# Designs tried in a protein design chat: VH-VL binders against q8ixk2r445to577. Part 335

Target 1, 133 residues: q8ixk2r445to577
Amino acid sequence: FFGMLQNKGLTDYCFDYNPPDENQIVGHQVILYLCHGMGQNQFFEYTSQKEIRYNTHQPEGCIAVEAGMDTLIMHLCEETAPENQKFILQEDGSLFHEQSKKCVQAARKESSDSFVPLLRDCTNSDHQKWFFK
Short names: E, the ipSAE of ESMFold2; O, the ipSAE of OpenDDE; V2, 0.75 times the mean of E and O plus 0.25 times the DockQ between their complexes.

## First folded at step 16 (VH-VL)

Design e44 (framework fv_axatilimab; at its last look DockQ between E and O 0.81; V2 from the best seeds 0.79)
Fold by OpenDDE, look of step 16:
Order: C-alpha cells, then sequence, then structure tokens
Structure e44 (fold): chain C 133 residues (1-133), chain A 120 residues (1-120), chain B 107 residues (1-107)
C-alpha cells in the first residue's frame, strides 16, 4: 500500500512529514495535515517489512516510536526493520504498533489547528482507523 | 481510584477574586499526558469550560474569560488552582474540576463541584 | 466558537422506552464528540467519547452515533436511573463547548 495515509474519523487529514531540512530528514515528528495530494510530504508506503516508509529522499526514512514516547518520529530505514518501526495495518483500518502494543490515533495537538498521530490504547474509534488513498 | 475535590469560598463579593483549589488523587500531573480542567455550571444552566492545565504546564483558557482566568499547578501537592478576577453575580455557579481523558479532551473524572455565589 | 445545539431541550418518556437525543455542531467536528449524564446535585458523568465509544462501566443500553455535524445519543431501553440531563461536548477546536442539554423526565 502507498499514497496518502488518511484518517477515517478526522475528516480529510493525512499523515504529513515536512522536515526543516530536506537533506536531513530524520528526528522530526510526523504530523497530520489536510490531505492535499500535492508534493511528497504526504506520500507514504506500507512495506512487507511492516514499515511505514517516507519515500521522498535517499536515504529512505521510516516511522519509528522511540522508547517511552507516544509520538511518531522519522528514523532511517534499515536493512532489517527494527522492532520500533514495525506496524500492522489491520483490515479494519487500525494501525497497530507491535512493540508498544498500542494503536495510532489521530489526536489534537496543543495548537488549535494541529493534529498528530499518537500511540494510544486500542479502541474502535474511527480516529484510530486509517486507509491509503 | 481517581478522585478530585474542589475547595474554596462559597461566597465572593463582586469585583473580588475567586481562588479555587482542586485536590486530586489516583493520578499525577508529573505523568506524561495528564491534564486537569475546570468547568462551571450556573444553576439550572448548561456547562461552560473554563481552563485546562497539563503535565508540561501548558495552559488553555476560554477566550471569553481568558483575561480573568489563571490556572496553575502544584504537582507535589496534586493540586490545581484556578483564579478568576473581577467576579460578578453572573459568575455564580457550581465550579467543577475534572481530569482530562488521556489522549482526548473529554473529562472522565469529576469532582463533586463547589457552589460559588457572588453577592454583595 | 463551535456552537453545539441539542434537541429536544426536554422530553418525557417511560421506563422501557427508546430515547434519542440529537446534538448538532455548527461545523464538522470529525467525531470529536462526547456525551455526559448529569443527575440533580451531581457532577456530570462521561458516557460516550469519540462519538460512539462507550466509557468503561457505562451500560450497553447507551450508544452514540453520528458524523460531520450531526450526532445522536440513544438509550435503547430507558431505566429508572436514566432520568437525568444529558450534554454533548466537542473537543475538535478551542474553546471546548457543550450543548444546552436535554432533560429526560419521567412521563
Amino acid sequence: as target 1 above (133 residues)
Amino acid sequence: EVTLKESGPALVKPTQTLTLTCTFSGFSLSTYGMGVGWIRQPPGKALEWLANIYWDDEKYYNPSLKNRLTISKDTSKNQVVLTMTNMDPVDTATYYCARIRYGDYYFDYWGQGTMVTVSS
Amino acid sequence: DIQMTQSPSSLSASVGDRVTITCRASQDISKYLAWYQQKPGKAPKLLIYDASELQSGVPSRFSGSGSGTDYTLTISSLQPEDFATYYCQQDYDWPYTFGGGTKVEIK
């Protein structure tokens, strides 16, 4: 699967990554932004290694969850996907992080205009449902 | 068990400042993601959100009352304090503190509320 | 601010009745909607969050549905302890706002 990763509950919002420096793509948080289908900031790929890859530049970035955190941070992809980069996109649309055993939820950030994907206890909320568009 | 309890004066004179304290247990504002909010309800009226404070000391206020509200926390005492300046009889209400549900901005645990009457 | 409009403001029902309460937002709130129950002299109690998720400990006769601007709280079979005032709340945008409430009274 590839393309925009859109939330079911949060209307018209997609995974978005826009690093300050295009030559240094790691270390920043993945956010949610209105789906626009333009550029590469919203293009992601779910791979057979259970990675969510950001395929805009080389080296490729993969979404990771750092120890003790509930945010999605961009790391470099590795030949063998590390445990903290493994996600399961379920048939029901839930995005499950294997290591933390939590689900990715569209959550409001401190800013009134900002939403972010965060790890939360798994529920049937549509805010935890995702699909590629 | 999560519990919250409001404390403060039951009577405030007009133009005075109201200070309310929320004392809670069963959770800590040192824990990532935790937050406490204040909500008030005039007698026989609907609920009105006032302010939130979070573990990282981020604060949010109802814009209509922002210039009158100050929220703060003392993590070591498990307390959140709300001050409201220039009180008016229209501010007469039951004031609640409540825990903000983790990951959302709903209120999953509430104090019993404290009635505050503004009168000369 | 996002305005939340509840309907009806009050209704009379009997034990065993199916009760439906509606909450309409002035704009799309993307299911960031909660329902509370409040009994006289008591604090509100969270019933539903994220439009349709049942809060732990809440009886299954309560359910929530809706999307966009329109949401519904349903009590499938009204019980004596369900006579109360119900409020919706959005947390899509600051400031958070509540509906005007719906009082469910005994017929």
Scores: ipSAE 0.850, ipTM 0.938, lowest interface PAE 0.6, mean pLDDT 95
Fold by ESMFold2, look of step 16:
Structure e44 (fold): chain C 133 residues (1-133), chain A 120 residues (1-120), chain B 107 residues (1-107)
Amino acid sequence: as target 1 above (133 residues)
Amino acid sequence: EVTLKESGPALVKPTQTLTLTCTFSGFSLSTYGMGVGWIRQPPGKALEWLANIYWDDEKYYNPSLKNRLTISKDTSKNQVVLTMTNMDPVDTATYYCARIRYGDYYFDYWGQGTMVTVSS
Amino acid sequence: DIQMTQSPSSLSASVGDRVTITCRASQDISKYLAWYQQKPGKAPKLLIYDASELQSGVPSRFSGSGSGTDYTLTISSLQPEDFATYYCQQDYDWPYTFGGGTKVEIK
């Protein structure tokens, strides 16, 4: 699938990536931002290798979760997807991170205007449901 | 089993500083994402959130209390301390500490609360 | 601050009744809503989080629903231990705020 990855519970918010340097896309956190479709920050591809790929730039970035962390960080895509870059988008809309066995949840950063995707134990919450538009 | 318990004075005079200690067991603030918050409830009134502190020592306060609050932790003792300056009779309430997880800003386990009365 | 309005402020009900309590937020809170039960002289107890998710150890007769600004707590068959005051809380935006409460009394 390709497009804006939206949250069901946090209405009108999409995955967004805005690296401070267009030439260095690695190492920054994926955020949630109001869905707008302007520019290239909100376009992601879910691949057959179970990657969430930010492919509007070269080299292409893939979303990863580093060991012991719960935040989604941009890494370079690899020919064979590493385990920490594999997500399963389930039929019920849950976005399951295989290595950690946790689900992606929409959450506010404490006392901030910013929302972010975070890993949490899987529930049926609409904050853990995602779809492409 | 997760438990929390508040301790501190039952009576405070106006203008004095209130210091409350939350002692907890069944979890640790060394655990990634864990936190403790403080909530108060004036007699017969709604609950009011005061402050949160998390495993990484980040602290967050209710803006309406105009920086009267200080929250701190001692992870090795399983304790969180709340200090509230310049107490006024309107601050009379039951004060609770409760467990929170970063990203989920509801409180799943609460202490029994401690009543603090502010009067001459 | 997001204001949370509960209704009714109190109600009388009999054991076995279905009870519904309403909470309205002053703006869309996107299902970031929790429900608590509080008995006299005791601390609140979490019942529901994320508008509809049941906290572990809470009886299945409790359920939550709603979206946008309007949320409900339902007790499908009221039991003697359910006579208490119920509070909603939004956790969408700081400061986190609570409703004024709904007291459920024995009829």
Scores: ipSAE 0.712, ipTM 0.899, lowest interface PAE 1.4, mean pLDDT 92
ESMFold2 (binder alone), look of step 16: mean pLDDT 91; pTM 0.913

Design e45 (framework fv_axatilimab; at its last look DockQ between E and O 0.84; V2 from the best seeds 0.82)
Fold by OpenDDE, look of step 16:
Structure e45 (fold): chain C 133 residues (1-133), chain A 120 residues (1-120), chain B 107 residues (1-107)
Amino acid sequence: as target 1 above (133 residues)
Amino acid sequence: EVTLKESGPALVKPTQTLTLTCTFSGFSLSTYGMGVGWIRQPPGKALEWLANIYWDDEKYYNPSLKNRLTISKDTSKNQVVLTMTNMDPVDTATYYCARMRYGDYYFDYWGQGTMVTVSS
Amino acid sequence: DIQMTQSPSSLSASVGDRVTITCRASQDISKYLAWYQQKPGKAPKLLIYDASELQSGVPSRFSGSGSGTDYTLTISSLQPEDFATYYCQQDYDWPYTFGGGTKVEIK
């Protein structure tokens, strides 16, 4: 699967990554932004290694969850996907992080225009449902 | 078990400052994601959100009352304090403190509430 | 601010009845909607969050549905302990706002 990763509950919002420096793509938080289908900031790929890859630059970035954190941070992809980069996109649309055993949920940050994907206990909330568009 | 309890004066004179304290247990504001908010309810009326404070000392206020409200926490005492200046009879209400989580912003545990009457 | 309009403001029902309460937001709140129950002299109690998720410990006769601007709380079979006032709350935007409430009274 590839394309925009859109949330079911939070209407018209997609995974978005826009690093301050295009030559240094790691270390920043993945956010949610209105789906616009323009550019590469919202293009992601779910791979056979259970990675969510950001394929706009080389080297490729993969979404990771750092120890003790509930946010999604961009790391470099590795030949063998590390445990903290493994996700399961379920048939019901839930995005499950294997290492933390939590689900990715669309959540509000500080302002009305700021939403982020966060790890939460898995529920049936549509805020935890995702699909590629 | 999560519990919250409001304390403060039951009677406040107009123009005076109201100080309410929320003492809680079963959770800590040192824990990532935890927050405590204040909500009030005039007799027979609907609920009105006042202010929130989070583990990282981030604070949010109802814009209509922001200039009158100050929220603070003492993590070591498991307390959150709300001050409201220039009280008026229209501010007569039951004041609740309640727990919420960052990113959720609904209130899953509430105190019993404390009735505050503003009268001369 | 986002306005939350509940309907009806009050209703009378009997034990065993199916009760439906509606909450309408002034704009799309993307299912960031909670429902509370409040009995006289008591604090509100969380029933539903994220429009349809049942809070732990809440009886299954309570359910929530809706999307966009329109949401519904349903009590499938009203019990004696369910006579109370119910409030919706949006947590989509600051400031968070509550509906005007719906009082469910005994017929």
Scores: ipSAE 0.902, ipTM 0.952, lowest interface PAE 0.5, mean pLDDT 95
Fold by ESMFold2, look of step 16:
Structure e45 (fold): chain C 133 residues (1-133), chain A 120 residues (1-120), chain B 107 residues (1-107)
Amino acid sequence: as target 1 above (133 residues)
Amino acid sequence: EVTLKESGPALVKPTQTLTLTCTFSGFSLSTYGMGVGWIRQPPGKALEWLANIYWDDEKYYNPSLKNRLTISKDTSKNQVVLTMTNMDPVDTATYYCARMRYGDYYFDYWGQGTMVTVSS
Amino acid sequence: DIQMTQSPSSLSASVGDRVTITCRASQDISKYLAWYQQKPGKAPKLLIYDASELQSGVPSRFSGSGSGTDYTLTISSLQPEDFATYYCQQDYDWPYTFGGGTKVEIK
């Protein structure tokens, strides 16, 4: 699958990656931003290796969750996807992080206009439902 | 079992500083993502959120009261402390502490509340 | 601040009745809404989060729905223990604000 990864409950918000330095795409947090489709910040590929890949820039990035954390951080993709970079996009729209056994949820950063994807215990909340446009 | 309990004075005079302590068990503020908030309720009126503090010591205050509020924690004692300066009779309320998680700004476990009366 | 308006402010109903309480936000809150029950002299109890998700241990007669600015708490068959005041709360943006409450009297 390739396109904008949208949240069902947080209407019109998409995965977005906007690193402070366009030439250093590793180590920054994925955010949620109003879907617009302009530029390359909101286009991701869901691969057969269960990666969420940011491949509109080089080198390609893959979304990861570091041990004990709940934030989605950009890492470099590897030939064989590491366990912390594997997500299952299920038929019901839930986005399951295999290593942590948690689901991706849309949440606001407190005292900020920004929303972010975070890992949470899996529920049926529309804030945990995602689809590609 | 998650429990929270508020403690502090029942009566304060106008202009005094109120200090409230929340003591909790069944969770820890050393746990990633955990937070404790304070909410008050004047007699017969709606609830008002005051402040949140999180495991990483980040603090957030209701903007309408931010110059009067200070929140802090002692993770080893499972305690959160709220200080509110320049008390006025309109601040008379039941004060609650409650648990939440960063990103989920609703409160799933509440203390019993402590009534604070501000009167001369 | 996001204003939360509840309606009605109070109501009376019989055991077994279906009760509906509404909550309106002053702006779109994208289903970031919780419902609480508060009995006299007690702390609030979380019933519903994310507009429609039932908190663990809450009876299934409670349900929530809505989107955008308009949200509803429904009690499908009112029980004697449901006498309480109900509050909505948005957690879309700080300060997190509560509705004025709906007092449900069982008569």
Scores: ipSAE 0.734, ipTM 0.907, lowest interface PAE 1.3, mean pLDDT 92
ESMFold2 (binder alone), look of step 16: mean pLDDT 92; pTM 0.932

Design e46 (framework fv_axatilimab; at its last look DockQ between E and O 0.84; V2 from the best seeds 0.00; counts 0 for: pae E 2.1 > 2)
Fold by OpenDDE, look of step 16:
Structure e46 (fold): chain C 133 residues (1-133), chain A 120 residues (1-120), chain B 107 residues (1-107)
Amino acid sequence: as target 1 above (133 residues)
Amino acid sequence: EVTLKESGPALVKPTQTLTLTCTFSGFSLSTYGMGVGWIRQPPGKALEWLANIYWDDEKYYNPSLKNRLTISKDTSKNQVVLTMTNMDPVDTATYYCARLRYGDYYFDYWGQGTMVTVSS
Amino acid sequence: DIQMTQSPSSLSASVGDRVTITCRASQDISKYLAWYQQKPGKAPKLLIYDASELQSGVPSRFSGSGSGTDYTLTISSLQPEDFATYYCQQDYDWPFTFGGGTKVEIK
């Protein structure tokens, strides 16, 4: 699966990554932004290694969850996907993080224009449902 | 068990400052994601959100009352304090503190509320 | 601010009745909607969050549904302890706002 990773509950919002420096793509938080389908900032791929890859420049970035955190941070992809980069996109649309045993949920921050994916206990909320478009 | 309890004066004179304290147990504001909010309810009326404070000391206020509200926390005492300046009879209400979590923003545990009457 | 309009403001029902309460937001709130129950002299109690998720400990006769601007709280079979006032709340945008409430009274 590849393309925009859109949330079911949070209408018209997609995974978005826009690093401050295009030559340094790691270390920043993945956010949610209105789906626009332009550029590479919203292009992701779910791989056979259970990675969510950010496909723009080399080296490729993969979404990771750092120890003790509930946010999604961009790391470099590795030949063998590390445990903190493994996700399961279920048939029901839930995005499950294997290491934390939590689900990715669309959550707001300080304003309605600022949303982020966060790890939460798994529920049936549509805020935890995702699909590629 | 999560519990919250509001304390403060039951009677405040107009133009005076109201200070309310929320004392809670069963959770800590040192825990990542935890927050406490204040909500008030005039007698026979609907609920109105006032302010939130989080573990990282981020604060949010109802814009209509922001200039009158100050929220603070003492993590070591498991307390959150709300101050409201220039009280008016229209501010007469039951004031609640309640727990919420950053990113969720619904209130899952509430105090019993404390009635505050503003009268001369 | 996002306005939350509840309907009806009050209703009379009997034990065993199916009760439906509606909450309409002034704009799309993307299911960031909670329902509370409040009994006289008591604090509100969380029933539903994220429009349809049942809070732990809440009886299964309570359910929430809806999307966009329109949401519904349903009590499948009203029990004596369910006579109360119910409020919706949006957490989509600051400031958080509540509906005007719906009082469920005994017929």
Scores: ipSAE 0.907, ipTM 0.953, lowest interface PAE 0.5, mean pLDDT 96
Fold by ESMFold2, look of step 16:
Structure e46 (fold): chain C 133 residues (1-133), chain A 120 residues (1-120), chain B 107 residues (1-107)
Amino acid sequence: as target 1 above (133 residues)
Amino acid sequence: EVTLKESGPALVKPTQTLTLTCTFSGFSLSTYGMGVGWIRQPPGKALEWLANIYWDDEKYYNPSLKNRLTISKDTSKNQVVLTMTNMDPVDTATYYCARLRYGDYYFDYWGQGTMVTVSS
Amino acid sequence: DIQMTQSPSSLSASVGDRVTITCRASQDISKYLAWYQQKPGKAPKLLIYDASELQSGVPSRFSGSGSGTDYTLTISSLQPEDFATYYCQQDYDWPFTFGGGTKVEIK
């Protein structure tokens, strides 16, 4: 699956990755930004290995969650997907992080203009529902 | 069992500084994502959020009151302290502390509240 | 700041009645909406978060719905312990603001 990964509850917001240095793509947080479909910052591939890949850079980036954290950070993809890079997009739209057993939720960074995806205990909230557009 | 309890003076005079302490149990501010906030309620009026502090010592203040508020924590004592300067009779309210998680800005457990009257 | 307007400010109802109260935000808050119940002399109690998610331990007669700017709390069959004041709160944008409250009284 390939395209913009949009949140159901936070209307018109999509996964977005805009690293400050195009030559150092890893280590920065994925954000949520208004869906626009322009440029390459909002296009992700969901792979058969359950990765969410940022394909506009070589080597490719894969979304991960580091142990004990709840933020989604860009790592380098590996030939065999590490457990912290596996996400299951469920039929109900929930995006389940396999290692932590938690779901991705859209949330505001307090006192910021930014929204971010964060891991939370799974609920039926529309803030935890995602789809490719 | 999560509990929170507010303590501080019941009466302050105009222009004085109010200091309130929240003492809690059943959770810790050493736990990733945990936070404590302060909310007040004037008699018969709506609730107003004041400030939040989180496990990583990040602090956030209601912009309309930012120059008057200071929040701090002592994780080893399970305490959060709110200081509000230049008190005025319009600040008469019940003051609550409550628990939240960063990213989920609603409060799942509240203290019983402490009434603070500002009067000459 | 996002203004939260509740209506009605008060209502009278009998045990067994279906009660609906509304909360309107001054802008789209994308279902970032919580409901609280408060009895006199007591702290608020969280009922609903994310517009429709029921907090643990809250009876199923409480439900929340809505999207955009308009949200409702429904009590399907009012019980004696439900006579209280109800508040909505948006957690969409900082600072996080509350509605003015709706007092539910015995008719």
Scores: ipSAE 0.561, ipTM 0.871, lowest interface PAE 2.1, mean pLDDT 91
ESMFold2 (binder alone), look of step 16: mean pLDDT 92; pTM 0.936

Design e47 (framework fv_axatilimab; at its last look DockQ between E and O 0.74; V2 from the best seeds 0.78)
Fold by OpenDDE, look of step 16:
Structure e47 (fold): chain C 133 residues (1-133), chain A 120 residues (1-120), chain B 107 residues (1-107)
Amino acid sequence: as target 1 above (133 residues)
Amino acid sequence: EVTLKESGPALVKPTQTLTLTCTFSGFSLSTYGMGVGWIRQPPGKALEWLANIYWDDEKYYNPSLKNRLTISKDTSKNQVVLTMTNMDPVDTATYYCARLRYGDYYFDYWGQGTMVTVSS
Amino acid sequence: DIQMTQSPSSLSASVGDRVTITCRASQDISKYLAWYQQKPGKAPKLLIYDASELQSGVPSRFSGSGSGTDYTLTISSLQPEDFATYYCQQDYDWPHTFGGGTKVEIK
């Protein structure tokens, strides 16, 4: 699966990554932004290694969850996907993080116009359901 | 068990400042993602959100009342304080403090509320 | 601000009845919607969050549905303890706002 990763509950919002420095793509947080399909900032790929790859740069970036955190941070992809980069995109659209055993939820940031994907306890909320478009 | 309890004066004179304290247990505002909010309800009327405070000391206010409201926390005492200046009879209401559901902005636990009457 | 409009403002029903309460937002709130129950002299109680998720401990006769601007709280079979006032709340945008409430009275 590849393309825009869109949330079912939060209308018209997609995974978005826009690092401040195009030559330094790791270490920043993945956010949610209105789906626009323009550029490369919203192009992601779900791989057979259970990675969510940011497939725009070399070396490629993979979404990771750092220890003790609930945010999605861009790391470099590795030959063998590390545990903190493994996600399961379920049939029902839930995006499950294996290591934390939590689900990715479209959550409001402490801002009226900002949303981010965060790890939360798994529910049947449409805010935790995702699909590639 | 999560509990919250409001305390403060039951009677306030017009133009005076209301200070309410929310004392809670069963959770901590030192915990990531935790938050406490204040909501009021005039007698026989609907609920009105006032302010939220979070573990990282972020604060949000109802814009219509922002210039009158101040919210603060004392994590060590498990307390949240709300001050409201220039009280008016129209501010007569039951004031609730409530815990924000983890990761959301809904209120999953509420205090019993404290009735505040503004009268000369 | 996002305005939340509930309908009806009040209704009369009997035990066993199916009750439906509607909440309409002035704009799309993307299911960031909660329902509360409030009994006289008591604090509100959270029933539903994220439009359709049942809060722990809430009876299954309560359900929530909807999307966009229109949301519904349904009580499949009204019980004596369900006579109360119900409120919706959005947390899509600041300030978070509540509906005007719907009073469910005994017929």
Scores: ipSAE 0.862, ipTM 0.941, lowest interface PAE 0.6, mean pLDDT 95
Fold by ESMFold2, look of step 16:
Structure e47 (fold): chain C 133 residues (1-133), chain A 120 residues (1-120), chain B 107 residues (1-107)
Amino acid sequence: as target 1 above (133 residues)
Amino acid sequence: EVTLKESGPALVKPTQTLTLTCTFSGFSLSTYGMGVGWIRQPPGKALEWLANIYWDDEKYYNPSLKNRLTISKDTSKNQVVLTMTNMDPVDTATYYCARLRYGDYYFDYWGQGTMVTVSS
Amino acid sequence: DIQMTQSPSSLSASVGDRVTITCRASQDISKYLAWYQQKPGKAPKLLIYDASELQSGVPSRFSGSGSGTDYTLTISSLQPEDFATYYCQQDYDWPHTFGGGTKVEIK
């Protein structure tokens, strides 16, 4: 799958990655932003290795969650996907992170206009449902 | 078993500073993502959110009361403290502490509440 | 601040009745809505989060629905322990605000 990864419950919000330095794409948090499809910030690929790749920039980035954390951050992709970069996009739209056994949820940062994807215990909430558009 | 309990004075005089302590068990603010908030309810009226504090010591306040509120925690004692300055009779309410998780701004466990009356 | 308007402010019902309570937000809150039950002299108890997700230990006769600005709490078959005041709360924006409550009374 390739395109804009949209949240069902938080309508018209998509995964967005806009690193502060176009030459340093690693280590920054993935956010949610209004879907617009302009530029390179909202296009991701879901690969056969269960990666969510940001590959409109070189070197390619893969979304990861570090052990004990719940935020989605950009790492370098590797030849064999590390466990912390593996997600299962299930038939019901849930986005399951294999290593943590948690689901990706749309959440608002407190006292902010910003939304971010965070890991949470899996539920049937529409905030945990995702699809490519 | 998750429990929270509020403690502090039942009666304060106008202009005094109120200090409330939330003591909890069954969870820790050393756990990533955990938080405690304060909510009040004037007699017969709706609930009003006051402040949240999280495991990483980030603090958030209701903008209408921001200049009067201070929230802090002591993770080793499982305590959260709320201080509210310049109390007024309109601040008479039951004060609750409650648990939440950052990103999920609803409260899943509540203390029993403590009634605070502000009167001469 | 997002204003939450609940209706009705009170209602009377009998055991076994289906009860519907509404909550209307002054702007779109994208299903960031919780419902609480509060009995006299007690703290609120969380029933529903994310508009429709049932909190652990809450009976399945409680359900939530809605989107945008309009949300409902439904009790499919009212039980004696369900006579209480119910509050909605938006957790979309700050300050987090609560509705004025709906008192469900016997008779």
Scores: ipSAE 0.718, ipTM 0.901, lowest interface PAE 1.4, mean pLDDT 91
ESMFold2 (binder alone), look of step 16: mean pLDDT 92; pTM 0.922

